# VHH binders against q9xw16, part 21

Target 1, 132 residues: q9xw16
Amino acid sequence: MSGWNAYIDTMTAAAPSIKRCAIVGAADGSVWARTEADNVFKASEEELKTFVALFNDVTQVPAKGADIEGVHYVVPRTEESLIFGKKENTGFFAVKTKSAVLIAVYEGPNEVAAQVRKAVESMQTYLNNAGY

## First folded at step 19 (VHH)

Design wg5
Fold by OpenDDE, fold request of step 21:
Structure wg5 (fold): chain B 132 residues (1-132), chain A 120 residues (1-120)
Amino acid sequence: as target 1 above (132 residues)
Amino acid sequence: EVQLVESGGGLVQPGGSLTLSCAASGFTFDTYAMAWYRQAPGKKRELVAGVGTGDDTVYMDSVKGRFTISRDNAKNSVYLQMNSLRAEDTAVYYCAAPKEPPEGYGFDYWGQGTLVTVSS
């Protein structure tokens, strides 16, 4: 959906450390919007399908980690609608809305993660209130 | 209160080996992934290795094949076996754990650190 690109822009503007970002369907991992051009979000459809399925049982995710864009991340812990991971100076935050999963991959010192989480969760709240 | 206490650091020659240990307390240890970070002089703290609640592991590229992270849930401990040490591995090494919900951005709790010096 073309309108979803605006939400990508909102998240990336809110957290400059976000390198790539995507909004995908929670049910099937279909890409609704994603960063393009120099920072194209590269996760495959199959990978995203697997990833969004992690939200069916987040309690198991820390045991296995998570893969995004072919990169494996350790997952410190999870919440019902939140999965985040770390690798070197990179990480990701993924939050689930009523119908979508928002994924933000970031790069930088550890402290930048706070802003990334805030950006993604803010969008999560907005979309949930909007019925998505 | 979460406590992370590292040990095992020291001076070692290039090519040598060292095992770091971390004793954790104050939280449900087996519920969370654990990690080792390091901070070299003048550099930012960086994730060296992480271990999930299972056998899942992640390593920074420069230590792959040389370092091994492991955990012993019965002892509430995390270990970092470091082989083929290089001068560039010199740093203060920190054991790390995440905060419990709802707080946290990754690995948020840190120990006091243990110094590893690799020098001839």
Scores: ipSAE 0.921, ipTM 0.961, lowest interface PAE 0.4, mean pLDDT 96
Fold by OpenDDE, fold request of step 21:
Structure wg5 (fold): chain B 132 residues (1-132), chain A 120 residues (1-120)
Amino acid sequence: as target 1 above (132 residues)
Amino acid sequence: EVQLVESGGGLVQPGGSLTLSCAASGFTFDTYAMAWYRQAPGKKRELVAGVGTGDDTVYMDSVKGRFTISRDNAKNSVYLQMNSLRAEDTAVYYCAAPKEPPEGYGFDYWGQGTLVTVSS
Protein backbone atom coordinates (compact mmCIF):
# COMPACT_ATOMS: atom_id res chain seq x y z
CA MET B 1 0.00 0.00 0.00
CA SER B 2 2.60 2.50 -1.13
CA GLY B 3 -0.14 5.01 -1.91
CA TRP B 4 -0.66 5.56 1.80
CA ASN B 5 2.85 6.95 2.12
CA ALA B 6 1.71 9.98 0.16
CA TYR B 7 -0.75 10.78 2.95
CA ILE B 8 2.05 10.52 5.51
CA ASP B 9 4.01 13.03 3.45
CA THR B 10 1.01 15.33 3.22
CA MET B 11 0.51 15.42 6.99
CA THR B 12 4.18 15.93 7.79
CA ALA B 13 4.41 18.70 5.22
CA ALA B 14 1.34 20.43 6.65
CA ALA B 15 2.72 20.37 10.21
CA PRO B 16 6.52 20.49 10.48
CA SER B 17 6.36 19.83 14.23
CA ILE B 18 5.19 16.29 13.52
CA LYS B 19 8.12 14.03 14.28
CA ARG B 20 6.54 10.70 13.50
CA CYS B 21 3.21 9.55 12.19
CA ALA B 22 1.39 6.46 11.04
CA ILE B 23 -1.73 5.29 9.31
CA VAL B 24 -3.04 2.06 10.78
CA GLY B 25 -6.09 -0.13 10.43
CA ALA B 26 -8.86 0.87 12.79
CA ALA B 27 -9.89 -2.74 13.31
CA ASP B 28 -6.57 -4.33 14.23
CA GLY B 29 -3.86 -1.67 14.34
CA SER B 30 -2.07 -3.04 11.29
CA VAL B 31 0.37 -0.54 9.84
CA TRP B 32 -0.58 0.77 6.42
CA ALA B 33 2.07 3.50 6.33
CA ARG B 34 4.45 5.22 8.71
CA THR B 35 7.32 7.63 8.83
CA GLU B 36 10.66 5.88 8.37
CA ALA B 37 14.37 6.61 8.02
CA ASP B 38 15.41 9.10 10.72
CA ASN B 39 11.85 9.48 12.00
CA VAL B 40 10.70 5.90 12.33
CA PHE B 41 7.33 5.47 13.98
CA LYS B 42 8.24 2.76 16.47
CA ALA B 43 4.97 1.57 17.93
CA SER B 44 4.64 -2.20 17.78
CA GLU B 45 1.66 -3.88 16.22
CA GLU B 46 0.71 -5.18 19.64
CA GLU B 47 0.72 -1.66 21.05
CA LEU B 48 -1.20 -0.32 18.08
CA LYS B 49 -3.83 -3.02 18.46
CA THR B 50 -4.36 -1.84 22.02
CA PHE B 51 -4.31 1.80 21.00
CA VAL B 52 -6.92 1.60 18.25
CA ALA B 53 -9.18 -0.28 20.67
CA LEU B 54 -9.31 2.90 22.77
CA PHE B 55 -11.72 4.28 20.19
CA ASN B 56 -14.27 1.67 21.26
CA ASP B 57 -14.88 3.78 24.37
CA VAL B 58 -13.10 7.11 24.28
CA THR B 59 -14.82 8.28 27.47
CA GLN B 60 -12.52 6.12 29.56
CA VAL B 61 -9.28 7.27 27.99
CA PRO B 62 -8.78 10.47 30.05
CA ALA B 63 -8.89 8.34 33.19
CA LYS B 64 -6.07 6.06 32.09
CA GLY B 65 -4.07 8.04 29.55
CA ALA B 66 -2.61 6.51 26.42
CA ASP B 67 0.64 4.87 25.37
CA ILE B 68 2.37 5.33 22.04
CA GLU B 69 5.86 4.08 21.25
CA GLY B 70 6.30 3.12 24.89
CA VAL B 71 5.61 6.68 26.04
CA HIS B 72 2.73 7.46 28.39
CA TYR B 73 0.65 10.57 27.76
CA VAL B 74 -2.00 12.32 29.80
CA VAL B 75 -5.18 12.75 27.79
CA PRO B 76 -6.89 16.08 28.47
CA ARG B 77 -10.16 15.00 26.85
CA THR B 78 -11.50 13.01 23.94
CA GLU B 79 -14.05 13.15 21.18
CA GLU B 80 -15.76 10.30 19.39
CA SER B 81 -13.09 10.12 16.71
CA LEU B 82 -10.29 12.06 18.41
CA ILE B 83 -7.76 11.21 21.09
CA PHE B 84 -4.90 13.51 21.97
CA GLY B 85 -2.27 13.47 24.67
CA LYS B 86 0.47 15.54 26.24
CA LYS B 87 3.83 14.86 27.87
CA GLU B 88 6.40 17.57 28.53
CA ASN B 89 6.93 19.34 25.20
CA THR B 90 5.55 16.43 23.21
CA GLY B 91 2.13 15.15 22.35
CA PHE B 92 0.09 13.19 19.91
CA PHE B 93 -3.11 13.44 17.93
CA ALA B 94 -5.01 10.38 16.83
CA VAL B 95 -8.09 10.57 14.64
CA LYS B 96 -10.31 7.78 13.41
CA THR B 97 -11.63 7.52 9.87
CA LYS B 98 -14.05 4.97 8.48
CA SER B 99 -11.38 2.31 8.35
CA ALA B 100 -8.15 3.83 9.68
CA VAL B 101 -6.55 5.61 12.60
CA LEU B 102 -4.14 8.44 11.88
CA ILE B 103 -1.53 9.03 14.55
CA ALA B 104 0.83 11.99 14.69
CA VAL B 105 3.47 12.48 17.37
CA TYR B 106 4.77 16.02 17.65
CA GLU B 107 7.32 18.03 19.59
CA GLY B 108 7.53 21.73 20.33
CA PRO B 109 5.93 24.63 22.18
CA ASN B 110 2.26 24.32 23.07
CA GLU B 111 1.06 26.40 20.13
CA VAL B 112 2.36 23.95 17.51
CA ALA B 113 -0.34 21.49 18.55
CA ALA B 114 -2.96 23.58 16.76
CA GLN B 115 -1.27 23.01 13.42
CA VAL B 116 -0.87 19.29 14.10
CA ARG B 117 -4.55 18.86 14.90
CA LYS B 118 -5.48 20.73 11.75
CA ALA B 119 -3.20 18.54 9.65
CA VAL B 120 -4.53 15.22 10.91
CA GLU B 121 -8.16 16.33 10.84
CA SER B 122 -7.76 17.60 7.30
CA MET B 123 -6.46 14.20 6.30
CA GLN B 124 -9.27 12.58 8.27
CA THR B 125 -11.82 14.52 6.25
CA TYR B 126 -10.10 13.72 2.98
CA LEU B 127 -9.90 10.00 3.67
CA ASN B 128 -13.48 9.83 4.90
CA ASN B 129 -14.67 11.47 1.70
CA ALA B 130 -12.59 8.99 -0.27
CA GLY B 131 -14.29 6.11 1.52
CA TYR B 132 -11.44 5.15 3.82
CA GLU A 1 -16.63 31.74 31.76
CA VAL A 2 -13.81 29.38 32.61
CA GLN A 3 -11.74 30.54 35.55
CA LEU A 4 -8.59 29.03 36.98
CA VAL A 5 -7.20 30.71 40.08
CA GLU A 6 -3.82 29.64 41.39
CA SER A 7 -2.53 30.22 44.91
CA GLY A 8 0.26 29.11 47.19
CA GLY A 9 3.29 30.54 45.44
CA GLY A 10 6.05 32.32 47.30
CA LEU A 11 9.70 32.46 48.23
CA VAL A 12 11.33 29.28 49.53
CA GLN A 13 14.87 28.11 50.14
CA PRO A 14 16.42 25.25 48.20
CA GLY A 15 15.27 21.94 49.62
CA GLY A 16 12.05 23.51 50.83
CA SER A 17 8.48 22.54 50.08
CA LEU A 18 5.46 24.34 48.72
CA THR A 19 1.91 23.39 47.83
CA LEU A 20 0.10 25.10 45.00
CA SER A 21 -3.66 25.11 44.70
CA CYS A 22 -5.95 25.83 41.80
CA ALA A 23 -9.64 26.57 42.06
CA ALA A 24 -11.49 25.85 38.84
CA SER A 25 -14.92 27.01 37.71
CA GLY A 26 -16.98 27.52 34.60
CA PHE A 27 -16.77 23.98 33.21
CA THR A 28 -17.46 20.35 34.13
CA PHE A 29 -14.31 19.83 36.16
CA ASP A 30 -14.44 16.10 36.75
CA THR A 31 -14.69 15.22 33.05
CA TYR A 32 -11.33 16.67 32.07
CA ALA A 33 -7.71 16.10 32.89
CA MET A 34 -5.93 18.99 34.59
CA ALA A 35 -2.35 20.14 34.49
CA TRP A 36 0.28 22.41 35.93
CA TYR A 37 2.59 24.35 33.67
CA ARG A 38 5.46 26.65 34.48
CA GLN A 39 7.30 29.39 32.68
CA ALA A 40 10.67 30.76 33.67
CA PRO A 41 11.96 34.07 32.33
CA GLY A 42 13.13 33.73 28.75
CA LYS A 43 11.85 30.17 28.47
CA LYS A 44 8.79 28.58 26.93
CA ARG A 45 5.90 27.43 29.05
CA GLU A 46 6.31 23.75 29.82
CA LEU A 47 4.07 21.00 31.14
CA VAL A 48 5.15 20.11 34.67
CA ALA A 49 2.49 17.60 35.62
CA GLY A 50 -0.85 16.31 34.44
CA VAL A 51 -3.58 14.34 36.13
CA GLY A 52 -6.31 12.46 34.33
CA THR A 53 -9.90 12.07 35.38
CA GLY A 54 -8.73 9.09 37.40
CA ASP A 55 -5.41 8.63 39.15
CA ASP A 56 -3.33 8.71 35.99
CA THR A 57 -0.42 11.13 36.27
CA VAL A 58 2.34 12.42 34.04
CA TYR A 59 5.41 14.35 35.12
CA MET A 60 8.31 16.00 33.41
CA ASP A 61 11.48 14.07 34.15
CA SER A 62 13.14 16.81 36.19
CA VAL A 63 10.35 16.83 38.80
CA LYS A 64 9.68 13.10 39.10
CA GLY A 65 9.88 11.97 42.69
CA ARG A 66 9.72 15.55 43.95
CA PHE A 67 6.38 16.87 42.69
CA THR A 68 2.95 15.33 43.11
CA ILE A 69 -0.17 16.42 41.27
CA SER A 70 -3.57 15.59 42.72
CA ARG A 71 -7.15 16.66 42.38
CA ASP A 72 -10.27 17.00 44.50
CA ASN A 73 -13.35 16.85 42.33
CA ALA A 74 -15.64 17.76 45.22
CA LYS A 75 -13.78 21.05 45.54
CA ASN A 76 -13.10 21.56 41.83
CA SER A 77 -9.46 21.90 42.73
CA VAL A 78 -6.09 20.63 41.57
CA TYR A 79 -2.92 20.72 43.63
CA LEU A 80 0.81 20.53 43.11
CA GLN A 81 2.89 19.42 46.06
CA MET A 82 6.47 20.47 45.45
CA ASN A 83 9.22 18.97 47.60
CA SER A 84 12.98 19.25 47.47
CA LEU A 85 12.70 22.47 45.52
CA ARG A 86 15.64 23.63 43.44
CA ALA A 87 16.67 26.98 42.04
CA GLU A 88 15.76 25.78 38.53
CA ASP A 89 12.17 25.29 39.70
CA THR A 90 11.80 29.07 39.91
CA ALA A 91 8.99 30.08 37.58
CA VAL A 92 5.43 31.26 37.30
CA TYR A 93 3.24 28.22 37.71
CA TYR A 94 -0.05 27.98 35.84
CA CYS A 95 -3.05 25.78 36.32
CA ALA A 96 -4.36 24.52 32.99
CA ALA A 97 -7.49 22.90 31.58
CA PRO A 98 -8.63 21.87 28.11
CA LYS A 99 -11.30 23.64 26.14
CA GLU A 100 -14.57 21.85 25.71
CA PRO A 101 -15.23 20.11 22.40
CA PRO A 102 -14.83 20.76 19.62
CA GLU A 103 -12.18 23.38 20.30
CA GLY A 104 -8.72 23.09 21.75
CA TYR A 105 -5.55 21.13 21.15
CA GLY A 106 -4.28 20.34 24.63
CA PHE A 107 -4.51 22.29 27.82
CA ASP A 108 -5.89 25.54 26.52
CA TYR A 109 -7.11 27.56 29.50
CA TRP A 110 -4.64 29.09 31.93
CA GLY A 111 -4.89 30.89 35.21
CA GLN A 112 -3.15 34.13 36.08
CA GLY A 113 -0.25 32.14 37.49
CA THR A 114 1.51 32.09 40.83
CA LEU A 115 5.18 32.90 41.26
CA VAL A 116 7.46 30.36 42.88
CA THR A 117 10.93 31.61 43.73
CA VAL A 118 13.52 29.19 45.03
CA SER A 119 16.53 31.07 46.36
CA SER A 120 18.94 30.93 49.26
Scores: ipSAE 0.924, ipTM 0.963, lowest interface PAE 0.4, mean pLDDT 96
Fold by OpenDDE, look of step 19:
Structure wg5 (fold): chain B 132 residues (1-132), chain A 120 residues (1-120)
Amino acid sequence: as target 1 above (132 residues)
Amino acid sequence: EVQLVESGGGLVQPGGSLTLSCAASGFTFDTYAMAWYRQAPGKKRELVAGVGTGDDTVYMDSVKGRFTISRDNAKNSVYLQMNSLRAEDTAVYYCAAPKEPPEGYGFDYWGQGTLVTVSS
């Protein structure tokens, strides 16, 4: 297990509704760590490259939505370093650090999303403080 | 104050059609995606359809091909055209909007809802 895998474990432990999770390079979408086994994060390299590029101009994302793991999500709104989306009873949160993008895909009623956001933003803060 | 007011619900027979409308106020409507949710008795509220600030749309699988979400920014309104209605579509339908930054985790504001009953 790499050091980045530990951060995956931290986020998933903090928010049980997270089904899949990944830490990818902000520059190119390269996967640094991801959930595996029964909860493997399935986004392709090309998809992740496209996804992380959304952070270059988040203002346009609500107009087009976002794709993760071949699933299309509506994006209610965005922030400078935050993109989140919804589909049915699923959604995602993606936050950008200095060098990474953290992606968490979750499942459950709307209320579980609050905990997921908190988990990824906590990790965002930690990694930023660590220089990542 | 954010206000979402739904209308258009009612009783219809299976196979029938309804158009729901939502009038929104109290926020910059055209900057946010909007959505319709529904809640059937004994079930959790679920996202039925979402529309982005453009033409982007998302639907739950069970309504694809039958429901169409649209928006009119000039009227600050969102619509849900429901065709080929089924008994399982019976629910209270809610118009939904996100909270403005930094708060929110999805669609956070809801109207009072409009009841759609599909029954023979």
Scores: ipSAE 0.923, ipTM 0.962, lowest interface PAE 0.4, mean pLDDT 96
Fold by ESMFold2, fold request of step 21:
Structure wg5 (fold): chain B 132 residues (1-132), chain A 120 residues (1-120)
Amino acid sequence: as target 1 above (132 residues)
Amino acid sequence: EVQLVESGGGLVQPGGSLTLSCAASGFTFDTYAMAWYRQAPGKKRELVAGVGTGDDTVYMDSVKGRFTISRDNAKNSVYLQMNSLRAEDTAVYYCAAPKEPPEGYGFDYWGQGTLVTVSS
């Protein structure tokens, strides 16, 4: 848990526009780490189970969107291990590793979104190489 | 050669209605979500509404219940029905689409826009 919190800190430091962030188990959505205190990641266990299951067939996600923290996002498109969504001035990026899904929620325009995507994909690569 | 061509903007009184249209070409329209953005003078561009590849929709809170986004995949077209217009809805409205994989971060292509002015 203390080690997983370090990965949360690494992502938020790399992309300060991340407002909330979590690492959850890919099979069941169990929370391994998340932003806490003033930036609590507030997704429920049931919501996270539903969310990680989207990676079972990413091609269906743009038709129905995605929910995180009770917010519904339109999903412009997906890639095999990548889902991202937009709502008003907010968005998310989520990437899947061997064992986990990394979720980052941000506010801002496409320049901010590019920074967030880079941060989560860098961590995705790191965790995959570490066997996670 | 992605092209997004908006039309239907104009001058309308508060409480009135307009329908915006967007003709899209140069990409596989039916595989991507589409969106309308707007930018008012002195403000940041903001997502007004999005429509998924199916019937899924998202709206900014201030327009929900007044605006309706829709798409017609046979015509490669996206529409924004705007009802109960307010002065605060005055803006240039842009049709938007995502970039092809592996690039992009949201809705990354933009049309030239169509001006909507809500005034007496």
Scores: ipSAE 0.736, ipTM 0.895, lowest interface PAE 1.0, mean pLDDT 91
Fold by ESMFold2, look of step 20:
Structure wg5 (fold): chain B 132 residues (1-132), chain A 120 residues (1-120)
Amino acid sequence: as target 1 above (132 residues)
Amino acid sequence: EVQLVESGGGLVQPGGSLTLSCAASGFTFDTYAMAWYRQAPGKKRELVAGVGTGDDTVYMDSVKGRFTISRDNAKNSVYLQMNSLRAEDTAVYYCAAPKEPPEGYGFDYWGQGTLVTVSS
């Protein structure tokens, strides 16, 4: 399968409140695709390497929070393949597949977050079923 | 059933201080982050501060340096120390918690709130 950018487009179309998102390698945080141009997903490779390693033990994440794009978020709780965080009027959802981590950063109140979670979890299921 | 009971609100002068308290029950308190939200008249609810299960905190920019969030897991309680209060801090303040897995999207439970009025 080619064109990882199509999956970026699918997630942003499914949840318009997503401002930036990325698909990164679960082992090393390498960027497979991301939003570009005027809404570039700006996390560095070193930040992403640290971020994806959080999935090695999600139970520790609510104690220390998470950083994405230089912004620190409180993490209310986690699930084995799901980390999400809140800061002021923004947040993120991140899910792990077999090979990747999907990250979506959104703006809006908590009520908007349902669309974002559904979008990333739908893609998580799709990629897992495809072997990724 | 999750219960969040806020207390400590009241009327204070600008520059004054208040401590808000929240007693939590009905869930495993020490495994979840907790938060304070506020809602000013005519405004949407906004996240004021959050505290992780350890010592991690986040604050909205306008309160950083003036407000301190803390928790006491032995008492299943979360606190908001508010110093140097300003008129714009006038709001109903809500204690907030996430829903149990697999439900929820953030801090999804709110208490009934406690009113803080900063006036002169």
Scores: ipSAE 0.726, ipTM 0.891, lowest interface PAE 1.1, mean pLDDT 91
Fold by OpenDDE, look of step 20:
Structure wg5 (fold): chain B 132 residues (1-132), chain A 120 residues (1-120)
Amino acid sequence: as target 1 above (132 residues)
Amino acid sequence: EVQLVESGGGLVQPGGSLTLSCAASGFTFDTYAMAWYRQAPGKKRELVAGVGTGDDTVYMDSVKGRFTISRDNAKNSVYLQMNSLRAEDTAVYYCAAPKEPPEGYGFDYWGQGTLVTVSS
């Protein structure tokens, strides 16, 4: 088990509504860690490569949405290092660190999204401070 | 102050059609995706449809092929064309917009809602 798996566990513990999550390389979308077993994060390498590239120009993302695990999400808005999307009762948060993108897919009522954002942003801060 | 004002709701028979409208103000409309939510009695609010700043759209599965979300940036408006309405579509429908950075975690602002009742 990679040390990155610990960060996956930290995020999922911090926000129980997270169903799947992954830590991927910001440059190429390579998977560093992901949820497994019953909660396998299923995005392909090609999809993740495309996804992380969205951070090259986040201003364009609301126009075209984002795809994760073959699911298309509408993106309400973006920030420089933050992309989030919605689909039915699901959504995702993706935050960019110095070298990684953290992706969390969640399910639940609207209110749970706040906790998910907090979880991924907390990890974002931690990793950034650690040089990642 | 962000304001979202829905209109167009009403009573309609199954199989009927309605068009909901939302007039938005208080933010840069064309820079944000917009959405329609609905809340049926005893149920949680759910995302019905979303429209990006382009032509990107997202629908809940139960309304695909029946509902169409669109927007008119010149009018700061978003619409929901609802066709082939079913009893289970009965709900209060809400127009929704995200909060401006750095706040928000989805569609955060809501209108007062407009009631859609589908009944024979």
Scores: ipSAE 0.926, ipTM 0.964, lowest interface PAE 0.4, mean pLDDT 96
Fold by ESMFold2, fold request of step 21:
Structure wg5 (fold): chain B 132 residues (1-132), chain A 120 residues (1-120)
Amino acid sequence: as target 1 above (132 residues)
Amino acid sequence: EVQLVESGGGLVQPGGSLTLSCAASGFTFDTYAMAWYRQAPGKKRELVAGVGTGDDTVYMDSVKGRFTISRDNAKNSVYLQMNSLRAEDTAVYYCAAPKEPPEGYGFDYWGQGTLVTVSS
């Protein structure tokens, strides 16, 4: 899926601190594209289905945290279409579009996190405007 | 205005225990996860432990099994029970909270910190 891979490249170029990222279907967690090879995004089908279902009620997510790639993250807070989490020196940002969830996993301090959030939210806007 | 006030730091021998406390105010405490960070001399500030709005927790690997984070929503407080302390646990410990929506990127507010020194 060459077209979706370009969006992966766009996000990783916009925020080089992104270690891994993926675009998955919002309904079922199916992988539309992901980072591969040197930085493969290794979340299982079962984990992604569970993860995207968190967007069904984001207000409950800070109570239970989130799992991605076998790592459990504390979720400080959420917004209607945004979930983010922290564990040690790593974190993730996930945003929901009309039909997809964009997930980016990163390492680094708050300045890095700000760049990652901006990258995924910019892509969220792009895909929403395109009908996805 | 958000305020986070840490207490409970001090000098402790290796193998000892210490309880840190954080009093929080200026936000709706019950709706946000809370965390403890630490910063050792010459190192970056790092997330030690986090606690969700319920009983969900995360820990850095080096403290897992030795430290316990907890919260008391009635007192707007978060605690860090530190057992089996080691010299490498020496740091300033910070209580941390997220910014209110739509701002923030993680745990974005920190208190002034409380110093923990582990030495003989």
Scores: ipSAE 0.748, ipTM 0.900, lowest interface PAE 1.0, mean pLDDT 91

Design wg5
Fold by ESMFold2, look of step 19:
Structure wg5 (fold): chain B 132 residues (1-132), chain A 120 residues (1-120)
Amino acid sequence: as target 1 above (132 residues)
Amino acid sequence: EVQLVESGGGLVQPGGSLTLSCAASGFTFDTYAMAWYRQAPGKKRELVAGVGTGDDTVYMDSVKGRFTISRDNAKNSVYLQMNSLRAEDTAVYYCAAPKEPPEGYGFDYWGQGTLVTVSS
């Protein structure tokens, strides 16, 4: 409970279509927590460092897309603290808090994507209010 | 009002080619990625290809190397060049765009679609 793993559990419970997710440091992409075992979130340190840096200028992301776990996604559009991407019937949502980036990878159509977005944004709001 | 109007569908033989076009209006076209989806009979709609605001593209694995998505920002148009067509490519093809912030979850607007039939 006192570790970041509880927040992983909260997001995956709120949106069961999340296949993998992680909480990583916004400055360097260091992994604070992630789904494990059969649902291991397997992004490398190098990939995560590159990924969190996208939040330095989100307006450039739709031009080049984004990579997570070695998968390249088209990014339809962004918001200041939100990047999301699509590839076939899979996608991701990533939101930035004061100290972290929350990343959730899901499978399913736009209807399940709505649930995923709600889950990560609810956690974003909670962590921001807590000073993280 | 967002409008997406597809054209270019038709009947082709296996191994043949078609070019699909999508005319877009009612939003700032060049600031958003665009996509093509398809829906075969009895299946769910699936993302075929996406094109970013620059040169970035994404394809579903089964069409990679055969289909090419492109855009023409001067004409607010998106294209799907479909080569080496197979019977499994038979579907209604839809042009798609994201909703404006803060709404949406992906590519959330679709046109009425254009039918592609690949049959001997």
Scores: ipSAE 0.724, ipTM 0.890, lowest interface PAE 1.1, mean pLDDT 91

